# VH-VL binders against q8rqv0r968to1091, part 1

No score or structure here was measured in a lab: all are predicted.

Target 1, 124 residues: q8rqv0r968to1091
Amino acid sequence: VEYEAEFGVQSGVSTNTNHAGYTGTGFVDGFETLGDNVAFDVSVKAAGTYTMKVRYSSGAGNGSRAIYVNNTKVTDLALPQTTSWDTWGTATFSVSLSTGLNTVKVSYDGTSSLGINFDNIAIV
Structure headers, positions and changes below count from the first letter of each chain, unless a header shows other numbers; Kabat numbers aren't used for antibody chains.
ipSAE, averaged over its two directions, is called F for ESMFold2-Fast, E for ESMFold2 and O for OpenDDE. V2 adds 0.75 times the mean of E and O to 0.25 times the DockQ between the complexes of E and O.
[cut] marks letters that were taken out.

## First folded at step 1 (VH-VL)

Design m5 (framework fv_murlentamab)
Fold by ESMFold2-Fast, scan of step 1:
Structure m5 (fold): chain C 124 residues (1-124), chain A 122 residues (1-122), chain B 106 residues (1-106)
Amino acid sequence: as target 1 above (124 residues)
Amino acid sequence: QVRLVQSGAEVKKPGASVKVSCKASGYTFTSYAIHWVRQAPGQRLEWMGWINAGNGNTKYSQKFQGRVTITRDTSASTAYMELSSLRSEDTAVYYCARDEYYDFWSGYFDYWGQGTLVTVSS
Amino acid sequence: DIQMTQSPSTLSASVGDRVTITCRASSSVSYIAWYQQKPGKAPKLLTYDASSLESGVPSRFSGSGSGTEFTLTISSLQPDDFATYYCQQYNSYPYTFGGGTKVEIK
């Protein structure tokens, strides 16, 4: 199941369309202040471990973002450089989710690096 | 007023290294990236690499990988480009240039330093 | 690497002329900037994102194009416009520049 970044709950970030290759109607950029984030409501029928995929582009170098699940930080996810801002890569992370509604948040924290363009997450 | 001021001309022997400085003023240095671009006499502009002045992350053109090092000093608002193992073909004007990168990709250069001529001769 | 080819290499023009400079990319790109460079000076940004005019640049300059074919147009050449012009792609690393077009007095 894919969740488009532009349809998440945005705090301090912006939706843009100025680079090609995104899914849906756009992507999110503007992670420039500590605490900037995109949050998703993710509902699952069974508690367990899922694979979270983050689709992004990073034309300027190796980036990273903090991942939160239900207000608990679970990792700093590495987002290695893609070939260009128009080239989208996927970073994967194993995530534990509770049955029912979870809040999944991609955040720019004090340990986060570089600007990246964020397209979507997928829960598998 | 945004300004980038580069160090003066250098004359070097083949095999030497050169370090060019680029002092920024008139803006928040750590909020932008600095690129290095050279131009040999009568030739096109050639991109060498860049540094994020805030976090120090760098990216280099593969042609210069292993020979170029870009650094910055945040307290001095100064970026540096060091090129080693100089050859006569490295004779060029070297420019620093700013893009408006701070978590937003720009990729084009709105302000340039005046250039530093590096001459490599035997 | 994406190769940028400019034509013509040199053109002679008079004040008041319409001047068109072409830039061809070896693969499809969306992100092209144009620069003006005068002898002994650093380049100056004119346009970016193919068609966006940089603040403070006179409206006689315009960029256009898409895919692999891009142009810079000067609608009515002024004395201050005799210079060399370069295109640059920033779709992918390494960033690459065209070979330049010198606009000289007729």
Scores: ipSAE 0.000, ipTM 0.545, lowest interface PAE 13.4, mean pLDDT 84

Design s1 (framework fv_sipavibart)
Fold by ESMFold2-Fast, scan of step 1:
Structure s1 (fold): chain C 124 residues (1-124), chain A 122 residues (1-122), chain B 109 residues (1-109)
Amino acid sequence: as target 1 above (124 residues)
Amino acid sequence: EVQLVESGGGLVQPGRSLRLSCAASGFTFDDYAIHWVRLAPGKGLEWVSSISWNSGSIGYADSVKGRFTISRDNAKNSLYLQMNSLRAEDTALYYCAKDRGYSYGYYGMDVWGQGTTVTVSS
Amino acid sequence: QSVVTQPPSASGSLGQSVTISCTGTSSDVGGYNYVSWYQQHPGKAPKLMIFEVSKRPSGVPDRFSGSKSGNTASLTVSGLQAEDEADYYCSSYAGSNNVFGGGTKLTVL
């Protein structure tokens, strides 16, 4: 299941459309201040390990974002450089989710690097 | 080639104003944050101001806050620094520098101009 | 005034290594992974040598390396060459500000 970043709960970030190749109606950028984030309500039928995919572009270099699940930090996800701001890549990792509603947050915190454009997450 | 060219420097008296310009070429200007950094005689490099790709985030050094205004015109690939109430301490070579990232969160300044000299003296 | 401290000078012999420190606080060098190092030769613009503490731009030789421990970042220049003689500046993000160190004049003996 895909969750578009522009439909998440945004804090300190903005929705934009000025780079081609995004899904949905846009992408999120403006991760500038520590704590800036996009939060998603993710519902699953069974507790277990899922693959989380983050679709992004990083035209300026190798970035990273902190990932939180139910208010607990689970990783600093590396977001390697894509060819350009119009070229989208996918970073993946394994995540544990509880039955029912989970809050997943993609955050720019003190361990995060570089500006990136954030398109969506997918839970599979 | 990727290039930044500063202009507008000169000799001004204390209390007066000056406007610096920075012209960008060879890269997509509106994809990047841009900084003003100065080199003062005997003091070394000092960050002055930064502006994000869309002007949504702007920062200033405490020494210039309330006196200087940074702005950009993405249609003209240009950056500006309006300098008001100039002081002798503002005397420096002023560089325009491109950030590696689009936000002013500071990811390393990878392209620099050659600078424009500002001298504030009576 | 800079809140980040560098030694004003450093020196080393050809072929040897030198390390330049950059000491700040938990609100700048210690609090973020946004430390950059710049090389400046007289009459020229600064050149980015290291970004995000330890990463090198393309074209910068691997003789230049960066690291950080607590509130102190370090630039190490190994295999010193004559052209490495220059001023070196560290900088760090500091929340609403960016700060530069005072600079270090490196002399290659």
Scores: ipSAE 0.007, ipTM 0.620, lowest interface PAE 9.5, mean pLDDT 86

Design s11 (framework fv_sipavibart)
Fold by ESMFold2-Fast, scan of step 1:
Structure s11 (fold): chain C 124 residues (1-124), chain A 122 residues (1-122), chain B 109 residues (1-109)
Amino acid sequence: as target 1 above (124 residues)
Amino acid sequence: EVQLVESGGGLVQPGRSLRLSCAASGFTFDDYAIHWVRLAPGKGLEWVSSISWNSGSIGYADSVKGRFTISRDNAKNSLYLQMNSLRAEDTALYYCAKDVTTVTYYYGMDVWGQGTTVTVSS
Amino acid sequence: QSVVTQPPSASGSLGQSVTISCTGTSSDVGGYNYVSWYQQHPGKAPKLMIFEVSKRPSGVPDRFSGSKSGNTASLTVSGLQAEDEADYYCSSYAGSNNVFGGGTKLTVL
């Protein structure tokens, strides 16, 4: 299941189409101020550990973003440099989800690095 | 006071090499992408090359790819352009220019040096 | 290599408005919202007037405005003044590179 970044709840970020290769109708950029984020409502039938993938581009260097689940920080996700802003990579992390509705948030924290373009998040 | 100062230009024969330098001051050099842009006599501005804050992303115009190499030394607040196999059509005033952003390649160049002149002729 | 086109010249009278076009393709001007405009006076370095299609840097008067429709970006100079006489260049992000237009010489009549 994929969740397009542009359809998440955006805070301090914006949707853009100025780089090629995104899925859906665009991607999210503008992570520039502490607390900027995109949040998704993710529903699962069974509590457990899930693998999630973030599709992103990072043309300026090695970035990172903080991942929150139900308002608890679970990791600082490394987003290694991609070849260009039009070249998209995938970063993978594991997360524990509760039965029913969970909030997954990709955030620009004080521990986060660089600007990145965020395309989607997928549960596998 | 934000400044970029180019140097290293001169008169050089076709087929030879020249290295340009750009010295930065007044801003955190290692937060910004820096660009080389040239202005040839009787022509317009032409983008030559760009380098990201950490040298992790580099681009070149097709006209110079394989001949020019961009590099930076963040400890010295300096940018370089190594120009090999120079051609008459490389004759131009060469500017270094700072990107307007620290995190994305907008290619909006808000601070420019005065330029250094490169003349390729016999 | 430039893939965007500007008229080589434009002119206007003091106090009037002039518009300069910058026409590309869906792979540059039309495909991205990263169009910049530069003013260059003889013997001087270029000055950024507009970036991201329509944004002005600090110190640039609001007489200068930018817009885009399809594959064409436009710079409009309102209330034309003598010091506006200069060369104007557009540039656009083009995916793997940046590209400049050929430049427009603006004459204030």
Scores: ipSAE 0.000, ipTM 0.549, lowest interface PAE 14.2, mean pLDDT 83

Design s4 (framework fv_sipavibart)
Fold by ESMFold2-Fast, scan of step 1:
Structure s4 (fold): chain C 124 residues (1-124), chain A 122 residues (1-122), chain B 109 residues (1-109)
Amino acid sequence: as target 1 above (124 residues)
Amino acid sequence: EVQLVESGGGLVQPGRSLRLSCAASGFTFDDYAIHWVRLAPGKGLEWVSSISWNSGSIGYADSVKGRFTISRDNAKNSLYLQMNSLRAEDTALYYCAKDYYDSSGYYGMDVWGQGTTVTVSS
Amino acid sequence: QSVVTQPPSASGSLGQSVTISCTGTSSDVGGYNYVSWYQQHPGKAPKLMIFEVSKRPSGVPDRFSGSKSGNTASLTVSGLQAEDEADYYCSSYAGSNNVFGGGTKLTVL
């Protein structure tokens, strides 16, 4: 299941369309202030371990974002450089979710690096 | 080769106007915020103004707000600074500089021109 | 507009280390991870040495390192060489604007 970043709950970020290859109606950029984030309401039928995929582009170098689940930081996700801002990559990690509604945030934290363009997350 | 070239500086009297230009080549100009930064004798570097890739976000230093106007023409790969009501304290070498990131508000400047000199004197 | 402070001068001998501070507020240096450092030799355009507090552009030697604690960012130059003698400026994003520190003249020897 894919969740478009531009349809998430945005805090301190903005939606843009100036690079090709995004899904949906755009992508999110403008991660500048500590705490800037995009939050998603993710519902699952069973508690357990799921694969979270983050679709992004990073033309400026190797970046990272902090991932929070239900207000608890679960990882600093590495977002390795893609070949250009019009080239989208996927970063993958395992995440534990509770039965029912979870809040998943992709956040610019004190340990986060570089500007990236954020397209979507997928929970599988 | 990625480069920025400033022009339009010169000697001008207080209260008059000048328009600076910055010509970009070697990168996708439309993707980047570009900045004007000046170096005044004895004062050091001072940020003057910034403009986002689509002109949707513009900022000015308090010292120039209301007098200077930044603009860009993406079809011509050019940046401009319209400088009105010039004061002696505007005397400086004016650089244009490319932001490191595309489209975001990050303000690290990785490519600089050689600058154009503005002297405001009676 | 935010005020960002650097010492006006710093000095060290060849081979030593020098640290230059850049002190702002929670609305600039303390509030964002967008602190950059520039080296400027007389008659030359500034050169980006550090961005995003601690990252180096390609071609900048690892003798240059950056860090931040609270409202103060620091540039450390280790193994000082003669060519490191220059003016050094910090800069920080400050929400609707950008701010430069006043600059530090680094003397080597």
Scores: ipSAE 0.012, ipTM 0.642, lowest interface PAE 8.6, mean pLDDT 86

Design s5 (framework fv_sipavibart; at its last look DockQ between E and O 0.07; V2 from the best seeds 0.00; counts 0 for: pae E 12.4 > 2, placed apart)
Fold by OpenDDE, look of step 2:
Structure s5 (fold): chain C 124 residues (1-124), chain A 122 residues (1-122), chain B 109 residues (1-109)
Amino acid sequence: as target 1 above (124 residues)
Amino acid sequence: EVQLVESGGGLVQPGRSLRLSCAASGFTFDDYAIHWVRLAPGKGLEWVSSISWNSGSIGYADSVKGRFTISRDNAKNSLYLQMNSLRAEDTALYYCAKDLWYRGYSYGMDVWGQGTTVTVSS
Amino acid sequence: QSVVTQPPSASGSLGQSVTISCTGTSSDVGGYNYVSWYQQHPGKAPKLMIFEVSKRPSGVPDRFSGSKSGNTASLTVSGLQAEDEADYYCSSYAGSNNVFGGGTKLTVL
């Protein structure tokens, strides 16, 4: 299941379409300041460990975002530099989800770095 | 050499408008957030406004919200501050300053201009 | 908007150490590790001395150091020299904004 970033619950960010290769109707831009975040409602039929992936672009260098699940920080997700802002990479992480509705939040917190473009997040 | 040069300051009456400019050189302008900070006579430094590398994130001090507008032209390596409805308390030396971080905000300002003076007086 | 407090003045003798405090709240100084310190001589632009609480930019001598405990950040200037006499300002991230302290005039005796 894929969740487009532009349809997430956004704080401090914007959306754009001015780079090629995004999925959906756009991507999240302006994701570069403390407090910025995009949250998704992720529902699973069974509790367990899932692999998730973040699709992003980071043309300026290596970035990082914090992943929160149900208000708990899960990991700092490294987002290696992409060839350009028109090139998109995928970063994966494992997460424990509860049965039913979960909130997955991609956040710029005190351990994060660099502005990135955020396209989507998906359960693999 | 990394350099910022402010201009556009002057003497204006209250209620009038003024536009400040900041010309950047010696670094990749569109990779950094830029800030305006002012120093009023006999006072301390005061943060005024910030704009991210692509203008995607903007902030203002409460004292200038609704009156000042920050903008940038990356093609011209220039930062601007449109100041409307000026007040006596806006009198200050206005600095532009470069943020430390690539494509983000650290609010650490490692390069400053020499400032441009704005005087608001009747 | 956040208010960050510094002592208006500080002094120390040549070769001695002086510490300048910067007290805020859990929403600014105490909430984030994004505290900066600036030195400003009369008629000159501010100079970044410390960023992210304790990091020094290149060219800043290691006799300038920064720390933080609770809601109070501190700048320590060791081995005071005559040229250290200046105004010093702390700055902090403050919930999508930036805030400066009121400044401290450091006199070298």
Scores: ipSAE 0.019, ipTM 0.687, lowest interface PAE 5.4, mean pLDDT 93
Fold by ESMFold2-Fast, scan of step 1:
Structure s5 (fold): chain C 124 residues (1-124), chain A 122 residues (1-122), chain B 109 residues (1-109)
Amino acid sequence: as target 1 above (124 residues)
Amino acid sequence: EVQLVESGGGLVQPGRSLRLSCAASGFTFDDYAIHWVRLAPGKGLEWVSSISWNSGSIGYADSVKGRFTISRDNAKNSLYLQMNSLRAEDTALYYCAKDLWYRGYSYGMDVWGQGTTVTVSS
Amino acid sequence: QSVVTQPPSASGSLGQSVTISCTGTSSDVGGYNYVSWYQQHPGKAPKLMIFEVSKRPSGVPDRFSGSKSGNTASLTVSGLQAEDEADYYCSSYAGSNNVFGGGTKLTVL
């Protein structure tokens, strides 16, 4: 299931449409200040390990973002360079979710790297 | 060619004002934060001010807060620094520098101008 | 307020290595992975040599390397060449602002 970044709870970031290839109505950029983030309410019927996919573009180099689940940092997710800002890639990692409502947050932390365009997350 | 060119420096008396300009070319100006950094004679580099790509986030060094105003005109690919109530300690070579990150702040600065000299003296 | 310190001078012989330190606090150098290093030759604008503690921009030779341990970041210049003689500055994000170190004049003997 896909969750569009522009429909998440946004703190300090911006929604834009000036690059081609995004899903939904746009993408999120403007990760400028430490703590800028997009948070998602993710509901699952069974607790377990899920695959989280992050769709992004990174035309300037190798980026990264911090991932939080239920207020606990899980990883610094690498977002390798894509061919251009109009070329979208997918970064994948395993995440543990609780039954019912989980909060998943993609955050610009002190360990994060570069500006990136963030399109969506998918939980599978 | 990616360039930043500063202008507007000069000799000015304490308490007066100057406006510095920075002209950008060779990159998409409105996608990047831009910084003002100064180098005073016999001292080191000092960060002065920053402005985000959309002017939504602005910062100032404590030494200039309340006296200096940073602004940008994305349609003209230009950045400005309005310097009011100038003091002798504001004497420096003023650089305009592009942030490394697309629509973000890394505070790493990959493109610099040649600088414009401001001398505050009676 | 954040204070970031560098030794005022450093020296090394041709072909040897030199390391320049940049010491701050847990609210700047120690708290964030946003340390940059700049090289400045007389009469020239600064040039970015290292960003995000240890990454090199395109065109910077790999004999320039960066690292960090606790509140101290380090720039190491190996295989010293005459053209490496310059002023070197570190900088770090400091929460609401950016701070530069005082600079280090590197002399190549």
Scores: ipSAE 0.013, ipTM 0.675, lowest interface PAE 7.6, mean pLDDT 87
Fold by ESMFold2, look of step 5:
Structure s5 (fold): chain C 124 residues (1-124), chain A 122 residues (1-122), chain B 109 residues (1-109)
Amino acid sequence: as target 1 above (124 residues)
Amino acid sequence: EVQLVESGGGLVQPGRSLRLSCAASGFTFDDYAIHWVRLAPGKGLEWVSSISWNSGSIGYADSVKGRFTISRDNAKNSLYLQMNSLRAEDTALYYCAKDLWYRGYSYGMDVWGQGTTVTVSS
Amino acid sequence: QSVVTQPPSASGSLGQSVTISCTGTSSDVGGYNYVSWYQQHPGKAPKLMIFEVSKRPSGVPDRFSGSKSGNTASLTVSGLQAEDEADYYCSSYAGSNNVFGGGTKLTVL
């Protein structure tokens, strides 16, 4: 149930491999300006509340990203500082998903801060 | 050749303003964070300010916060430091320096300019 | 800045080794692998000698090495040469900013 960021629909970001410990084939970087986002098609068998997690690196400080589900903002997710850009953390959030396909977007919006490296998102 | 060239230094009175420029060449400027660092006599190197590749993450030293503004114009391969309310303690040689990392901060500064001198005196 | 400290001076004889320390806290040197070292000769721009604690840029000789233990980073210069006489600065990420040490004047005797 892991959705690798480098295979999401990317806007304003890119992929890289220059930091160890990412999953899949790389991670998303350049994630640091208004409007940048990565979107995922997340499908569930039943409507309900799900816990999801973001795997990220935030070496410059405490960052944040907005979470959107089906184009509705759900939360500003805190992304506590990691020890270095080579260290990966996780942050969790609760989200209501409809039966079938949902678009989950991790976005830099007007309430977001700092650049981050983004590895994946998953249902836990 | 990867190069950074600072300009805009000079002699000014306390309370006045200067604008420093840093011209970049030989690399894709839009892909890298750039830093301002100053060297004052008897005080050594001091980090002043940093700006990410897209201006989305900006930092300032406490000593300049509220008085200095860093900016970049990626179309012109140029970095700027607007220095307002200058004080005698701002007297230094000001460098711009390129961060190593593609679209991130390592704070490893691999390319430095020659510096531009700012003197703040009555 | 008083966040990280270096000795004001260090010395060693030609051909010997010298180690320069950079001591901070768990909120900077100890907490992050973002320590760099710079060499500066008079009238010249700083030169990056070490980044990410121990990595050496291309063109820096391997007699320059970096390490960290706890809250102290170290630059070791082995096989000292007359040209190594310079000021040496460490820098560390500090959670919301970047800080330089006060610098160490290395004298080759």
Scores: ipSAE 0.005, ipTM 0.579, lowest interface PAE 12.4, mean pLDDT 85
ESMFold2, look of step 2: ipSAE 0.000; ipTM 0.533
ESMFold2 (binder alone), look of step 2: mean pLDDT 92; pTM 0.937
ESMFold2 (binder alone), look of step 5: mean pLDDT 92; pTM 0.933
OpenDDE, look of step 5: ipSAE 0.005; ipTM 0.620

## First folded at step 4 (VH-VL; framework fv_sipavibart)

Design q10
Fold by ESMFold2-Fast, scan of step 4:
Structure q10 (fold): chain C 124 residues (1-124), chain A 122 residues (1-122), chain B 109 residues (1-109)
Amino acid sequence: as target 1 above (124 residues)
Amino acid sequence: EVQLVESGGGLVQPGRSLRLSCAASGFTFDDYAIHWVRLAPGKGLEWVSSISWNSGSIGYADSVKGRFTISRDNAKNSLYLQMNSLRAEDTALYYCAKDRWYRGYSYGMDVWGQGTTVTVSS
Amino acid sequence: QSVVTQPPSASGSLGQSVTISCTGTSSDVGGYNYVSWYQQHPGKAPKLMIFEVSKRPSGVPDRFSGSKSGNTASLTVSGLQAEDEADYYCSSYAGSNNVFGGGTKLTVL
């Protein structure tokens, strides 16, 4: 299941369309202040380990973002450089989710690096 | 035509203040970081300060921290450098330069102004 | 603060190649692929010649090439021409700021 970044709850970031190749109606950028984030309501039928995929572009270098699940930080996800801002990559990791509603947050923390454009997450 | 034009330089005594301006045209100013870079006589280029597209991220070289303040007015397509407590070592040609990255910093500077000269002397 | 070192001068004869080095640390040149090279003729603003270590802006001749190995980036000017005589500066992203090398005066003999 894909969750578009522009339909998440945005704090300190903005939706934009000025680079090609995004899904949905746009992507999210403007992660430049500590605490800037996008949060998603993710529902699953069974508790367990899922693969989370983050679709992004990073023309400025190797970036990273902090991932929170239900208000607990679970990882600093590496977002390796893509060829350009118009070239989208996917970063993946394993995430544990509770049955029913989970809050997943992609955040610019003090441990995060560089600006990135954030397109969507997918839970599989 | 994509252009940056600096102004405000001059001769100033040590300990005094000076404010530089940089006027932008031909591109969407509020989407790009802009840098101040200086060239001192007989020396090389030195990065002085940078400001992000939304003023949310600002940096200064150690040599100017606490004395210089960078700011921008996106509605006026203008960048400023307020220089306080000037020293002889601040004597240089001051350039403003546009970062090539959309809403980020690569420090690859693709558009430069002609520069404005600041001379700090008694 | 971070220091990036270039030789103060370099020279070559017409038609030859010259290489200018730019040496930093793992926190700047070695840590990121954001090395730029600038050409500055007397009385002119700097011109971006290379960005992202090896990429060339439109209008820059392919005689100019960039590379990096470890903590050292290099600018190579092949088929040296009289108009290549200029000051050359490298710069690198350094995590939260930018750092310039001291510059290299290239003389075409």
Scores: ipSAE 0.005, ipTM 0.558, lowest interface PAE 12.7, mean pLDDT 85

Design q11
Fold by ESMFold2-Fast, scan of step 4:
Order: sequence, then structure tokens, then C-alpha cells
Structure q11 (fold): chain C 124 residues (1-124), chain A 122 residues (1-122), chain B 109 residues (1-109)
Amino acid sequence: as target 1 above (124 residues)
Amino acid sequence: EVQLVESGGGLVQPGRSLRLSCAASGFTFDDYAIHWVRLAPGKGLEWVSSISWNSGSIGYADSVKGRFTISRDNAKNSLYLQMNSLRAEDTALYYCAKDLWFRGYSYGMDVWGQGTTVTVSS
Amino acid sequence: QSVVTQPPSASGSLGQSVTISCTGTSSDVGGYNYVSWYQQHPGKAPKLMIFEVSKRPSGVPDRFSGSKSGNTASLTVSGLQAEDEADYYCSSYAGSNNVFGGGTKLTVL
């Protein structure tokens, strides 16, 4: 299951289309103030461990974003440099979800580094 | 070659106005926040103001709020600082400096100009 | 009125190591991982030496390292060389603003 960043609930960020290779209708950038984020409602039938994949580009260096699940921080996800802003990478990690509705948030925190473009998440 | 070049400094009397300019070259100017930072004699470096890549986020040091206005013209690769109601304490070498982050604020500044001198004196 | 505090001077001999501190509060140095260090030689623009507490820009030797513990960030310069003699400034994000330390004049003896 794939969730486009531009269809998430956005706070302090922007949707743009000025780089090639994104999925859907665009990507999200403009993470420039601490607390800026994109949130998704993710529903699962069974509680358990899922693989979360983040599709992003990072042409300026190695970045990171904080991941929250149901308002609890899960990880600072490393987003290694991609070849260019038009080259998209995927970062993966394991996440625990509760049965039913979960809120998953990708946030620019005090522990986050460098600017990145955020395309989508996939939960499998 | 990534460069920032400041201009517009000079000698000015207290209470008057001065406008500084910063010309950028060698990078995509409209993708980066830019900062004004000053070096005052005996006081060291002081952050003055910043403006985001799209002008959507602007900040000022408390010492200059209400008197200084930062702006940018992305089509001209230029940054400005309009300084009104100048005080003796505003005497400094003024640098413009590029933020490290693409379309964000790290407050780490990786490219600096050589500065333009502002002297506020009677 | 409270400022991010650096010692006004530091000194070390050629080949030795020196550490410069940068002490703030939980709303700046202690609260965020956005501490930078700058080297400034007389008559020159500042040069970024460290960003995000401990990362080096391309071209900065690994003799320069940064760290943070609580509300205090530190710049360590090992294997001191004559050209390291300069003013050093820390800076930190402070919520809505940026704040610089008062600067440290490093003398290489």
C-alpha cells in the first residue's frame, strides 16, 4: 500500500513538481521550520510489524527525517544522498502498528538533517 | 564557482537609512535561504536576518526588528537589506551567507561574501 | 540578555590539542542538533568548519571535530598548526532565530 506525500495532511511544507521522476502528481518539499511534517492515516487489519518504505530524493547530501506513529517517535530515518534531485531512493525500516487506524508522520525535527524531497511512503 | 558579493555599505548618520545588496552566482539562488550576519568591532558575529528560498519565512534578530527589512528578487539572483533608523550599534561589516540546506534552514552557512562596511557615526 | 557563551581566548602549542566550549540552554545548543562552528582569519570571511554538531564540510581536515553534551557543544582542534590561529565562533538554532557565541581567539604558541 502506497501513500503519496502530496495527498497527506501537510503542515508547513509544500507540494512541487519541479524535479522529474516523482510518482503521483508531485512531491513534498519546503521542510524549513522545525515541526514541519506530512501525516497519513494508515489502517491495518492486524497489529504487528510492517515494513515502511520512504521514497525520496536528496541531491545535496545525507539527510534524515523523524518518523512518528500515533504521536510517538519511532526512529530518525537516514535518507542517504541520491545521485541528483531527479534521482529517487528508497529508505526502509520496520514499524509496529496497532489494529485499525494509525497516524504515521514524517517530520522535520531538531534531530533531522539536510533538505530532502519526499515522494511517498509504502506500508507492506 | 559559487559566490556572494555584498554592496551598498558606507558612512551614514544616526537616524538615516541605507540599503545593502547581495548578488549571488554559481548556484540556484532560488533554492536556498540566505542570511545577513554582521561583525561589529569588539562584539563578534551577530545574526541579523534570514529569508527562505520562496520568501515565505523571514526572521530578524531582536536588535533590528521593526527597523530592518530583508527581501529577495529571485529573478535577479539578489538579496537586500533595507536598514532604517540606524544606530551607532549597527556599525559593522555586513555579510550575506547562504544556508547549507536545499529549500530549508540549517542555520549552517557554507558560502559567505566578503562583506560590506556600514559605519553609523555623526 | 543571556547569550551562548564561549571562552574569549584559548591557546595551545604546535602539535597539541585544544577544545573550545560553546554553552547555551535547552532552547538552543541543548535543544537542537543545529550547532555550527566557523573559523575567521583577520580580514577574511568566516569559513564553516563544522555543521549539525559534528559534521565536516568537504575540504575541512579531520583534525577539526565537533561534539555536544547537554547544553555544551565543543570544537576540538588536534595536531595544532600555525594556520589554525584564528577566531572561532559557534552558532546554534534557537527556535525562531539563530544565535552566535561571543567568539574565541585561538593562539598557537
Scores: ipSAE 0.007, ipTM 0.650, lowest interface PAE 8.9, mean pLDDT 87

